Miniprotein binders against 8-oxo-dGDP phosphatase NUDT18 (nudt18). Designs and how they scored, part 31

Target 1, 325 residues: 8-oxo-dGDP phosphatase NUDT18 (nudt18), of Danio rerio (Zebrafish) (Brachydanio rerio) (q568q0)
Amino acid sequence: MDSQSSILEENLEKILRGEGLEFDSVAEQVDPVTLRKNVCYIVGAVIFNSKEEVLMVQEAKRECYGRWYLPAGRMEECESILEALQREVREEAGIDCQPITLLLVQEQGPRWVRFIFLAEETGGSLKTTAEADDESLQAHWWDRKSPLPLRAHDILSLIDAGLKYRRNPWFPVTQPVDFPCHVVCQRLFLTFISSRADADDRLWLLMSNNNTSHHPRLPIVVSFRTYISKAVSKLIEDCMPSSYISVHIRGILGVQHNGRIPGKTDGICFNTLVLLENTEEGAEIGSPPSLETDCYRWQEVTNQGLKAKIIERIKDGSVLPFQSL
Short names: E, the ipSAE of ESMFold2; O, the ipSAE of OpenDDE; V2, 0.75 times the mean of E and O plus 0.25 times the DockQ between their complexes.

## First folded at step 21 (miniprotein)

Design k5 (at its last fold request DockQ between E and O 0.74; V2 from the best seeds 0.78)
Fold by OpenDDE base, look of step 22:
Structure k5 (fold): chain B 325 residues (1-325), chain A 109 residues (1-109)
Amino acid sequence: as target 1 above (325 residues)
Amino acid sequence: SEKVRITIIVEGSPEEIREFLKRVEEIARGLPLWVVVIREGNRVWIEIRGDPEEVLKLAKEILRIAAELGLKVEVEIEGDPEEVRRALEEILRIAEELGLPVTIEVEVK
């Protein structure tokens, strides 16, 4: 195997395991994002006790005063996503926690990204009304049956996702990994599958032909003002002719974030699994769409084990859910 | 320079989205337009580029499908001031005709 193919396969396997890769390839011309200026990240926790009661906090803010929500808040400067989660749960609920997995990432472009975790209690004590402050009034273990005035009903789906995952994990444990990124972007694991009658499925990945690196890299798309999910359209525009193209974002394989240097490493890289379908009349059903640029190429995955793993992840949907709101 | 781009954003159940996408594919295939469909969960973006008249025609037909299926719809219009104005007027007209609540965002280049 050519040394380049081996490195690619290793990198693909790392991405599939939820590990990170160094972020070397963004055009130097993109300004870094800055937390609380042009990007905002929110963390939230779904925490269950031994009775399957969910940890809830009572809001102290005027606009939702006395309503109940999950422990959740904005990331601060110089903290990781995990540090933010643990801080917010402690400040709002008085509880120490450890994350089990990311459950869901929600977004409205880079200006609003929310990371929801399934977490477990490791210590602390429930915040009481005697400890009420500007963060929260109190915390409570909610049985999910008794009446509780909720701030918003969106938490019910999050709680249900947490319960479902706890009973039957449908994707691998996914935690943010410590890799610096200066922008909000997606590393696209963009796949094309050719299914032929009576033949093994063929799998292609879209690769970037970046002249600066001798090694094939996965494409990176930067998100500016639009939904993060929509950012793939620019790559399709740049690469593919006027046609009907269907892109299915399956979910996230991993999240890369450092957060240690304000205005330099406040970015996030999502490793995103995407399935592309071409519906061009007369296109050989067996080949990926033709490209109009040399900046990208299709790479066939010939390693049977790796091919099978990728196809399985696509078919099973065993990836971290990503939701544009 | 493309004079106009229309993006239609729809949300619905998996079944509704499947039916929606099937019907959109049937009408969008073979058109001399650039059409990209991005699906993420229960949300779909359809981005349409090309001749302003053809873009607007397809957009209206997609909105009809969405209305028939009872889907929530958002529309984004980008392009030249005149084409954006024209597209906006036509999208509002068809939305009213269909009784389809739409949120429209406009970006003039």
Scores: ipSAE 0.797, ipTM 0.916, lowest interface PAE 0.4, mean pLDDT 91
Fold by ESMFold2, fold request of step 24:
Structure k5 (fold): chain B 325 residues (1-325), chain A 109 residues (1-109)
Amino acid sequence: as target 1 above (325 residues)
Amino acid sequence: SEKVRITIIVEGSPEEIREFLKRVEEIARGLPLWVVVIREGNRVWIEIRGDPEEVLKLAKEILRIAAELGLKVEVEIEGDPEEVRRALEEILRIAEELGLPVTIEVEVK
């Protein structure tokens, strides 16, 4: 094992644990994103009490006045994703909270990104109608059975996901990590699995090459005026521009954000797990597709423990879901 | 004669998406086109780039499959003004022929 391989393996382990990696500069010439100008981040909370009732807030906004929803709102300048969550829950419901894990990250094209958390109550008291303001009219614990006029029904699957995670987590606890980023981007775990009937699976990971770097790095794709998930195609075009390529975005291993300097650190880096789909039916797939540039290479993951962890995340779908709307 | 890029975006049930992906691979593999299929849960992006005539021919076949499966369909067209206009006209004709409701977004480079 040489020192470059050891460093790569340590970095992969950090990302798999949800710890992230410091964000490097990207080669593309794009301006930093700016909160409230060209990005909008929304946080939402799924919080249960001891009776598994879910925290709901009654909307004060004109468009949905009197309807009920999860505590949710826009991230403000100079705050982390976690700080935004705690502020919104406190403002709308009167409840102090601590995140347990992200449950889902969603995007609506270039308009917004929404972070849905499972969280726990740590203090405060439910907002009453006497405390109604522009943030909300009141908050209640909902038994999930009684009729309640909802703002929208999309939250029902979010609540169900929260219940299922509490009972049997299907991916590791994943919380945003405090690393600054100036663009909206993905660091890609683009994987290929070779399966043979008479041998263990082999795993390849696409790595970027650079004459100025001491070791290979995971590719980064920047989102510009497109869905975040769609930006994976930019990497495919760079390295396999003459091919038919099918990929399956499995989800994300982590989220990196800092937010401390408006207009400079308002970006987000997602660590995204992507499987290059096998192109032939049967028990045996030979090698990953040929690359049409020397800017990238396929790196086999030969450390058996690390390989097993990555393959498990891919095959079991043990990753934080990412959903484009 | 700059090329056009067409992205077909579909959404449906897991079973519908599985069938869609299988049929798309059968018609798209081996063509002299760049084709990228991106699946994310119940949403699929199919990006096609190459000779405009061949791009539109494949797009027609993919839209036919989507119509047969009852998928929700969006189309994005990107390229030079003239190529975008021609592609838009053809996509609208195909959607009308198929009776397929489609949302179309265009971006001129």
Scores: ipSAE 0.830, ipTM 0.920, lowest interface PAE 0.5, mean pLDDT 88
ESMFold2, look of step 21: ipSAE 0.824; ipTM 0.918
ESMFold2 (binder alone), look of step 21: mean pLDDT 85; pTM 0.863
OpenDDE base, look of step 21: ipSAE 0.788; ipTM 0.913
ESMFold2, look of step 22: ipSAE 0.828; ipTM 0.921
ESMFold2 (binder alone), look of step 22: mean pLDDT 85; pTM 0.867
ESMFold2, fold request of step 24: ipSAE 0.786, 0.805; ipTM 0.908, 0.912
ESMFold2 (binder alone), fold request of step 24: mean pLDDT 85, 85, 86; pTM 0.868, 0.869, 0.869
OpenDDE base, fold request of step 24: ipSAE 0.755, 0.757, 0.746; ipTM 0.904, 0.905, 0.899

Design k6 (at its last look DockQ between E and O 0.86; V2 from the best seeds 0.81)
Fold by ESMFold2, look of step 21:
Structure k6 (fold): chain B 325 residues (1-325), chain A 109 residues (1-109)
Amino acid sequence: as target 1 above (325 residues)
Amino acid sequence: SEKVRITIIVEGSPEEIREFLKRVEEIARGLPLWVVVIREGNRVWIEIRGDPEEVLKLAKEILRIAAELGLKVEVEIEGDPEEVRRALEEILRIAEELGLPITIYVEVK
């Protein structure tokens, strides 16, 4: 067994488990991003008590004064995503919490990235009107049935996702992992699957050829100030300028962030699962598209256990959802 | 050489998106154009580039399919000033003909 193949397989297993990989570099020279200068990260929490009531905060902001929402706020310098979550819940609701899993990652183009967590109460006391401040007026447990004037109805699907996850998880527990990154980028798990009625599926991954790297690498594309779709399209343009290509972004396998050094480690790396659809009729049956450059190659995954795991995640959609707004 | 790029962004139900993607494939396959279709949940981006007349022709056909299926539609147009103006005019005309509410974003290079 080739030592390069064994290293690749181990790295793929780490990504599938949500453990991440150290961030080496990007192909293009890009200045590090800086929190609150040119990136904005938002955290939000879905928290239930023992009666399945959801934690809600009454907004103090003038545009939505007196309306109710999930605890949510902007990430600050020198904190991890999880630290930001715990700080915001404490500030807005008076509640201490422990994260259980990410439920959804959202992007609003160049403006912000939002991390929605399922979490549980571990202490503290609900904020009362006597403690009202710029963060919030008060906090309550909401039975999800009684009338409550909401800031926006987007949270209803988030609350429902939290309930469903508690009862029957549909993807592995996924939490941000502690790896520094200087840009906002996608590490692409870009896959192609061939299926035949009387044969096992075959699986290929797009791999980056690196003149200086000793070990195989997944492609990394910078996605700062753009949508994930544009980042994926740029990669396809770089290596597959054929007449018709169709891809399905399934979701993310993990989130990597550190935040400890302002202006140097404020970036985020998403490990993103992408499926290249079987659409081109001119290609060899069951083969991935031809590549137009030697900067990339298709690598078949021949380890049966690993192949089965990856294909299952793709077909079931058992991944953390990523939503572009 | 490329003079214009049009991106059609649609959103709908899972069943509507499945039918949309099937019909788009039928009309776009084999054209002398670069076409990238990207799906994320119930949202689809279709990027088209190549000869401006062929890009616009395909974009109009895709808009007709989206209108027939009742999808929510946005359009991005990027390219040379003359080609962007021409594409914008034609897309506005087809959207009016179809009774299709759309939002259009433009970037001139």
Scores: ipSAE 0.797, ipTM 0.913, lowest interface PAE 0.5, mean pLDDT 87
Fold by OpenDDE base, look of step 21:
Structure k6 (fold): chain B 325 residues (1-325), chain A 109 residues (1-109)
Amino acid sequence: as target 1 above (325 residues)
Amino acid sequence: SEKVRITIIVEGSPEEIREFLKRVEEIARGLPLWVVVIREGNRVWIEIRGDPEEVLKLAKEILRIAAELGLKVEVEIEGDPEEVRRALEEILRIAEELGLPITIYVEVK
């Protein structure tokens, strides 16, 4: 095997396991994001006790005073996503927790990204009304059956997702990994599959031809103000001038963030699994779309084991859900 | 520089989105337009570029499909001031004709 192919396969395997890769310097011309200035990240927890009761907090804010929600809050400077989660659950509920997995990432562009975790209680004691502050009044284990005045009903789907995952995990455990990123971006695991009736499926990955690196790299797209999911359109515009392209964002393979240096490492890199569908009429049935730029190329995945893993993840949807709101 | 870009954003159930995408593909394939469809969960972005008249024609047809399926719709219009104005007027007209609640975002270059 060519040394380059082996390195690529290893990197693809890392990404598929939810591990991180070093962020390739996006063009030096992109300004870093800054927490609470031009990006905002929110963490939320779905925590069940041994009775399958869910941890709820009662809101102290005037706008939703006395209504109940999941423990959730904004990330602060110099903390990881996991540290933020544990802090917010402790502050709002009095509970110590350990994250099990990300359940869902929600976004409205870089200015609002919410990370929802499934977590478990490891200690602490429920916050009481005697400990009420400006963040929360009290915490309660909700049986999900008794009437509770909810702040919003969106939490019901999150709770259901948590229960479903606990019963039957439909994607691998996915935790944020400690890698610095200065922008909000996606590393695109962009795939094309050719299914032939009488032949094994062929799989291609779109690769970036960076002039500075002899090694093939996955494309990175930066999001500034638009939905993070929509940022893939720029890549398609740059490399695929075809009349009709269909792109399906399947979900997230991994999340890279460290948050240690305010204004320098406040970014997030999402390793995103994408399926590209559609070929131009008249192209060889089963070839990936033609590219009009040398900046990108299609790389066929010939390793049968790796190919099978990727195709399985695409078909089963066994990836962390990503939702634009 | 392309004179106008229209992005149609729809939300719906998985079944509604599937039917929507099928119908959009049927009308959009083979047109002399640049069309990119981005699906994420129950949200779809359709970006359309090309001749302003053809772009508007396709956009209106997509909006009709969305209305028939009862989808939530947003529209983004980007381009030259004259083309943006024209597009905005036409999108508002079709939305009114369809009784389609719509949010329109405009960016003038």
Scores: ipSAE 0.785, ipTM 0.915, lowest interface PAE 0.4, mean pLDDT 91
ESMFold2 (binder alone), look of step 21: mean pLDDT 85; pTM 0.868

## First folded at step 22 (miniprotein)

Design l1 (from k5 with A28V; at its last look DockQ between E and O 0.82; V2 from the best seeds 0.79)
Fold by OpenDDE base, look of step 22:
Structure l1 (fold): chain B 325 residues (1-325), chain A 109 residues (1-109)
Amino acid sequence: as target 1 above (325 residues)
Amino acid sequence: SEKVRITIIVEGSPEEIREFLKRVEEIVRGLPLWVVVIREGNRVWIEIRGDPEEVLKLAKEILRIAAELGLKVEVEIEGDPEEVRRALEEILRIAEELGLPVTIEVEVK
């Protein structure tokens, strides 16, 4: 195997395990994002006790005063996603926690990204009304049956996702990994599958040729003002301007974030699994769409084990859910 | 330079989205338009580019399908001021005719 193919396969396997890759310079000089200036990240926790009661906090904010929500808040400067989660749960609930997995990422573009975790209690004590402050009034273990005035009903789906995962994990444990990124972007694991009736499925990945590195790399698309999910459209426009293309974002394989240097490393890189389908009449059903640029190329995955693993992840949907709101 | 781009954003159940996309595929086949469909969970973006009249025609047909299926719809319009104005007026008219609640975002280049 050519040394380049081996490195690519190793990198693909790292991405599939939820590990990170170094973020190389984006081809375009894009200004770094800055937390609380042009990006906002929120963390939230679904925490169950031994009785399957969920940790709830009572809001102290005037706009939702006395209503109940999950422990959740905005990331601060110089903290990781995990540090933010642990801080918010402690400040709002008095509870020490450890994350089990990311459950869901929600977004409205880079200006609003929410990371929801399934976590477990490791210590602390429930915040009481005697400890009420501007963060929260108190915390409570909710049985999910008793009447509770909720701030919003969206938490019910999050709680259900947590319960479902705890009973039957449908994707691998996914934690944010410490890799610096200066922008909000997606590393696209963009796949095309050719299913032939009488032959094994063929798998292609879209690769970027624009890197100064002699090694093929996965495309990176930067999100500016639109939904993160929509950012792939620019790549499709640049590569396939004449075609009817269907892009299915399956979910996230991993999240890369450092957060240590304000205004320099406040970005996030999502390793995103995407399935592309070409529905053009007369397109060879057996080949990926033709590219109108040399900036990208299709790379066939010939390693049978790796191919099978990728196809399985696509078919099973065994990836971290990503939701645009 | 494409004078107008219309993005239709639809939200619904997996079954509704499947039916929606099936019907959209049927009407998009053979059209000389650039169309990209981005599916993420229960949300779909359909981005349409090309001749302003053809773009608007297709957008109207897609909105009709969405209305028939009872889907939540948002529309984004980008382009030249004149074409954006024209598209906005037409989309609003169609939305009213269909009884379809739509949120419209406009970006003038």
Scores: ipSAE 0.757, ipTM 0.900, lowest interface PAE 0.5, mean pLDDT 90
Fold by ESMFold2, look of step 22:
Structure l1 (fold): chain B 325 residues (1-325), chain A 109 residues (1-109)
Amino acid sequence: as target 1 above (325 residues)
Amino acid sequence: SEKVRITIIVEGSPEEIREFLKRVEEIVRGLPLWVVVIREGNRVWIEIRGDPEEVLKLAKEILRIAAELGLKVEVEIEGDPEEVRRALEEILRIAEELGLPVTIEVEVK
């Protein structure tokens, strides 16, 4: 073990804890994204009171006037994801809030992303009809049983997920980390597990060799004209020339965004946990696929504690869900 | 170029997706094609690249499985103009033959 290996292990631990890593340059020639020009970020909140009633807002927009939804809205320039959440809840519901955790990240085509939070009330008072404006008409706690004209029913599963998380969290608290990023991309925790009946599992992690730093880093895949989740296929095409490759995106270990400098820090980096499934084909059974480029290498994770943590997250699926719409 | 890329996107219940993936694995084994399967929850992307005739033959088999299981299906076609036009015509014919509603997106290089 050397100093570069220790640095790598510390960085992997940070990502597993959802702390992220400072974002470096991407080798590809990709222009920075710009909020409200070619990316749109949405925040939404699931907030319960002591009776497990959920915070709802009555829509003021003409198309859905008078119908009810979760507090939600578009991120504005120079905001962090958390600041956008707090602003939207305050504007639409009159409530101050603090995030507990992300519950779900959703995407629709390139560069539309919605962040759903479980959050808690920390102050303020419910918006009344006397305070109605362009943001909302009013806010109320909904018992989740009484008839209420909803704008859409997609939120019912989100509310249920929030209740379940409060009672028994199934993944570690995960919140956006304040690190700037200029592109929409994934840092891939791309794993392969070798399981032999008469031996302990072995774990390999795909590492990048072509970074500008002197220490190994996880590969970064930029999302350009496709779903963020599908973009992993570009890396597979570049380095794994097998006839058949199957991967399972387990979810997100963390989200990195800053937003402070329009047109320069409007990107998002997702730290994505991916399992490369055993195809039972190729040269070596139970070994990761051969790589035909020197830009990447398979790194075996030999630290026992780290290996156990990663394998547990993969097998349990104890990660923030990511959903393509 | 002479190549076309077809991505078949399916969505269904967990049980339907497990059966779908099992059957897809059986038919892709040993083919002279580049095939990548990406699973995210109950959504699967199957990306196929290679000789256009072989790509379309595999796509037909995958679409047949999806239709049999009652999955929601979307298809993306990417390539040069002539290959995209031929693939689009064939995919539409296959979808009609199977009685499978499909959304098709195209990107011409």
Scores: ipSAE 0.814, ipTM 0.914, lowest interface PAE 0.5, mean pLDDT 87
ESMFold2 (binder alone), look of step 22: mean pLDDT 84; pTM 0.855

Design l2 (from k5 with L33F; at its last look DockQ between E and O 0.29; V2 from the best seeds 0.00; counts 0 for: pae O 5.8 > 1.5)
Fold by OpenDDE base, look of step 22:
Structure l2 (fold): chain B 325 residues (1-325), chain A 109 residues (1-109)
Amino acid sequence: as target 1 above (325 residues)
Amino acid sequence: SEKVRITIIVEGSPEEIREFLKRVEEIARGLPFWVVVIREGNRVWIEIRGDPEEVLKLAKEILRIAAELGLKVEVEIEGDPEEVRRALEEILRIAEELGLPVTIEVEVK
C-alpha cells in the first residue's frame, strides 16, 4: 500500500471513532471567530435520576421568570465544552455531573450553536429557593408527567432523545475532543456509493487537492453567515454545478474544540458524514458525479473493512444528529 | 445566479417521516434541480435550489405530501426580492388550499 493510502485510511478510522485530526490551514485566510462577539455557543444537559426523573431548573431571568427548562447556558471564554456543561449544571442546579454523550448539535449558523448532552449526576445537591440567584431560582427532579410551566417545549424532544439513547444507544458515544480551531467549519466525510446489482458496492470519498501537504485530506468548509449545513451545499454547487445531486447530511462523527485562547481557538470543527446520490435520470450509476474543478477529486475506498464500516454508518444512521434550526 | 432558494422543514413520527421521504424521493427522481435532504430524527430539512419555476413546482408538491401525511411544516424562502415575493405568494396560496399550517421565514438578498 502506498504510504499515502495508509495514512488516509488511518485518518478515516480516527474520524469514524469520533477522534480528532489536527486542523490544517484553511486555503482561504479566514478571520478567527471570537466567543461572545461573533459566535455564541450554548450547552445543555439532559440528566436523569434513578427514577427516570429529569433535572429541571427554574428560570430567574425576567423574560421567562418562574418557567422551567433544562440546565443550559452560554459558554464562557477559556473553557471547554465539557467544562461549560459542568459549570452551568452546577450553577443552575447545584448538581455535579459527568457527560455520557453528545445527544444533539443544533445550529443557526456559526453565531448560534447548541450542544445537548446526556449526562449523569455524580454529586452535589439540588439548588433550593434559598440559594436563588441570577442564574436560577431552584432545581427540581421532574417526573415528566406532573404539570410544569415550561419555558419552551423543545426540551420535550431532547428529554425523549435522552431516554431513547439510554435504552438503546443508536450511535457511538461522542464527546468533544480537544483540538484547536480558529473558525467554525466542517471537515467533510463526503461519500458516494455506487450500488451495482451484480457486484459489491463501490465507495468514493471526496478529497481536497488544495492542501500544502503531500497527503490527501478531507475537504474543510467554513461557515460565515449561513447555516453550517448550507456550507456543504455551496461546496457541492461549486464542485458539481452541472450534476443533479441529492445531498444527505447524515450527521456528525466528531466535534473538535479547544476554546483555551479567546479569539484564536474559539472555533469548532465538525467532522460531518455526508452522502451524495445522483438523481439524474440515466446517469451512470457506476461512477461518482463529475467534478468541474481541480480543487477536489474522488478517491475510491478499496479497503474492504473500512468500506464496510463507512457503508454501515451511512445505512444505520449511527451518527450524532445535527440540526439546523 | 440562484434567484430563489426554498427550504422545507417537516416534523412528524418516524413512520410518517419515512413515508414522507419515500414519496419525496419518488417525485424528485429525474427532476433537474439540486435538492439537499437532511434527516434529523423526526425532522427533515429539504433545501431546493435551481430555476425558480422548477423550485416552486417541487416545493408545492412536497408541501402537498406533507399535508397528506399531516406533518408540521416550516418554510424558508431566500433570494431576490421579486422571486421571494412570488414564491411567498405561491407558498401561502398552496398552504391555504391544502389547509396546511405553515410558518414561513423570508430572507431577501
Scores: ipSAE 0.021, ipTM 0.335, lowest interface PAE 5.8, mean pLDDT 86
Fold by ESMFold2, look of step 22:
Structure l2 (fold): chain B 325 residues (1-325), chain A 109 residues (1-109)
Amino acid sequence: as target 1 above (325 residues)
Amino acid sequence: SEKVRITIIVEGSPEEIREFLKRVEEIARGLPFWVVVIREGNRVWIEIRGDPEEVLKLAKEILRIAAELGLKVEVEIEGDPEEVRRALEEILRIAEELGLPVTIEVEVK
C-alpha cells in the first residue's frame, strides 16, 4: 500500500476512535466565528448519585424562578467544553464533577449548540438556600418520581438517556478533543455501501482532492446560520448537482474545540457519520453516484478490518447522537 | 432557469417519517432537477433547486403528503425577490387549502 493510502487509513482510524485530526483551512473565505457574537455554546450535565437520583438545580432567573432543571449554562471565553461543564456544575450545584461521556449534541445552527454530558460527582457539597445567588437558589437530588416543578420537560429524555447509557452503552465514550477550529463545521465521513444479495458489501468514502494537500482528505462543510446538519447539502450540490440524493446522518464520531484565542479559535468541528442511501427501486448498485467535479473522488475502503468497523458503526448507529431542534 | 430554492422541513413519528420518505422518493426520483433529502432521526430536510414552476410543483406535492401524514412542517424559500414572492404566495395558498399549519422563512438573494 503506498504512503498516501497508509496515512489515510491511519487518519480514519483516529477519527473512528474519537481522537480527531488537526483542523486545516477551508476552501471558502470566511471570517472566524466569535463566542457570544455569532456562536453560543451551552453545556448541561446529567449526574446521578449512588441511589440513582439525578442532580437538579432550582432556577434563580425571573423567567423561571423556583422551577427546576439540569445544571446547564453558557460556555465562556477561553474555556474548553469540559471546563465549561465543570464550572457550571460547581456554580449552580456546588459540586465537582468528572465527565464520563457526551450523551447528545443538540443544535439550532451555530448560534445555539448544546452539549449534554453524563458525568459523576467527585467532590463538593450541594448548594443550599443559604448560598443562593444569581446562578441558582439551591441544588437537590431528585428521585425522578416525586412531583417537582420543572422549568421544562425536555430534560426527561436526557435523564433517560443517561440511565440507559449507564446500563448498556450504545456508543463508545466520546469526549471533546482539544483541537482549535475557526468556524463551525462538519468533517464528513460520507459513506456509500454497495449491497448485493450474494456478495460482501463494499464500502466507499467521499474524499476531497484539495490541491493544497499531498494526500486525500475528508470533506469539510461550513455552517453559518441554518442547522449545522443541513450543511451537508452544500457538499452534495457541489459534487452531485444533477441527481436525486438521499442521505442519512447517523450521528457524530467526535467533537473538536479549543477556544483558547477568543475570536480566532471559537469554532467547532464535528466529525459526522453520513450514509448515502440507495435510491434505486429493486436494482443492485455496484458503485456510488457519478461525481460532476474533479474536486472529489470516491475511495473504496479495501482494508477489511477498517471496512468492518465503519459498516458496523453505520448499521448499529453506534455514534453520539446529533439532534437538530 | 434555476432561480428558486425551497427547503421543506418535516418532523414526525418514526413510522410517519418512513412512509413520508418512501412517498417523496416515488414522486421525486427521476425528475430532471436537483433534490436532496437529509434525514436525521425523525427530522427530514428536502431541498429542491431548479426552475421555479417545477420546483413549486414538487414542493406542493410534498406538502400534500406531509399534510396527509399529519407531520409538523416548516418551509424555507430562497431566491430572486420576484420568484420568492411568487413562491411564498403559492405555498401560503396550498397550506390554507390543506389546513396545514406551516412556519415559513424567506431569504432574498
Scores: ipSAE 0.808, ipTM 0.910, lowest interface PAE 0.5, mean pLDDT 88
ESMFold2 (binder alone), look of step 22: mean pLDDT 82; pTM 0.844

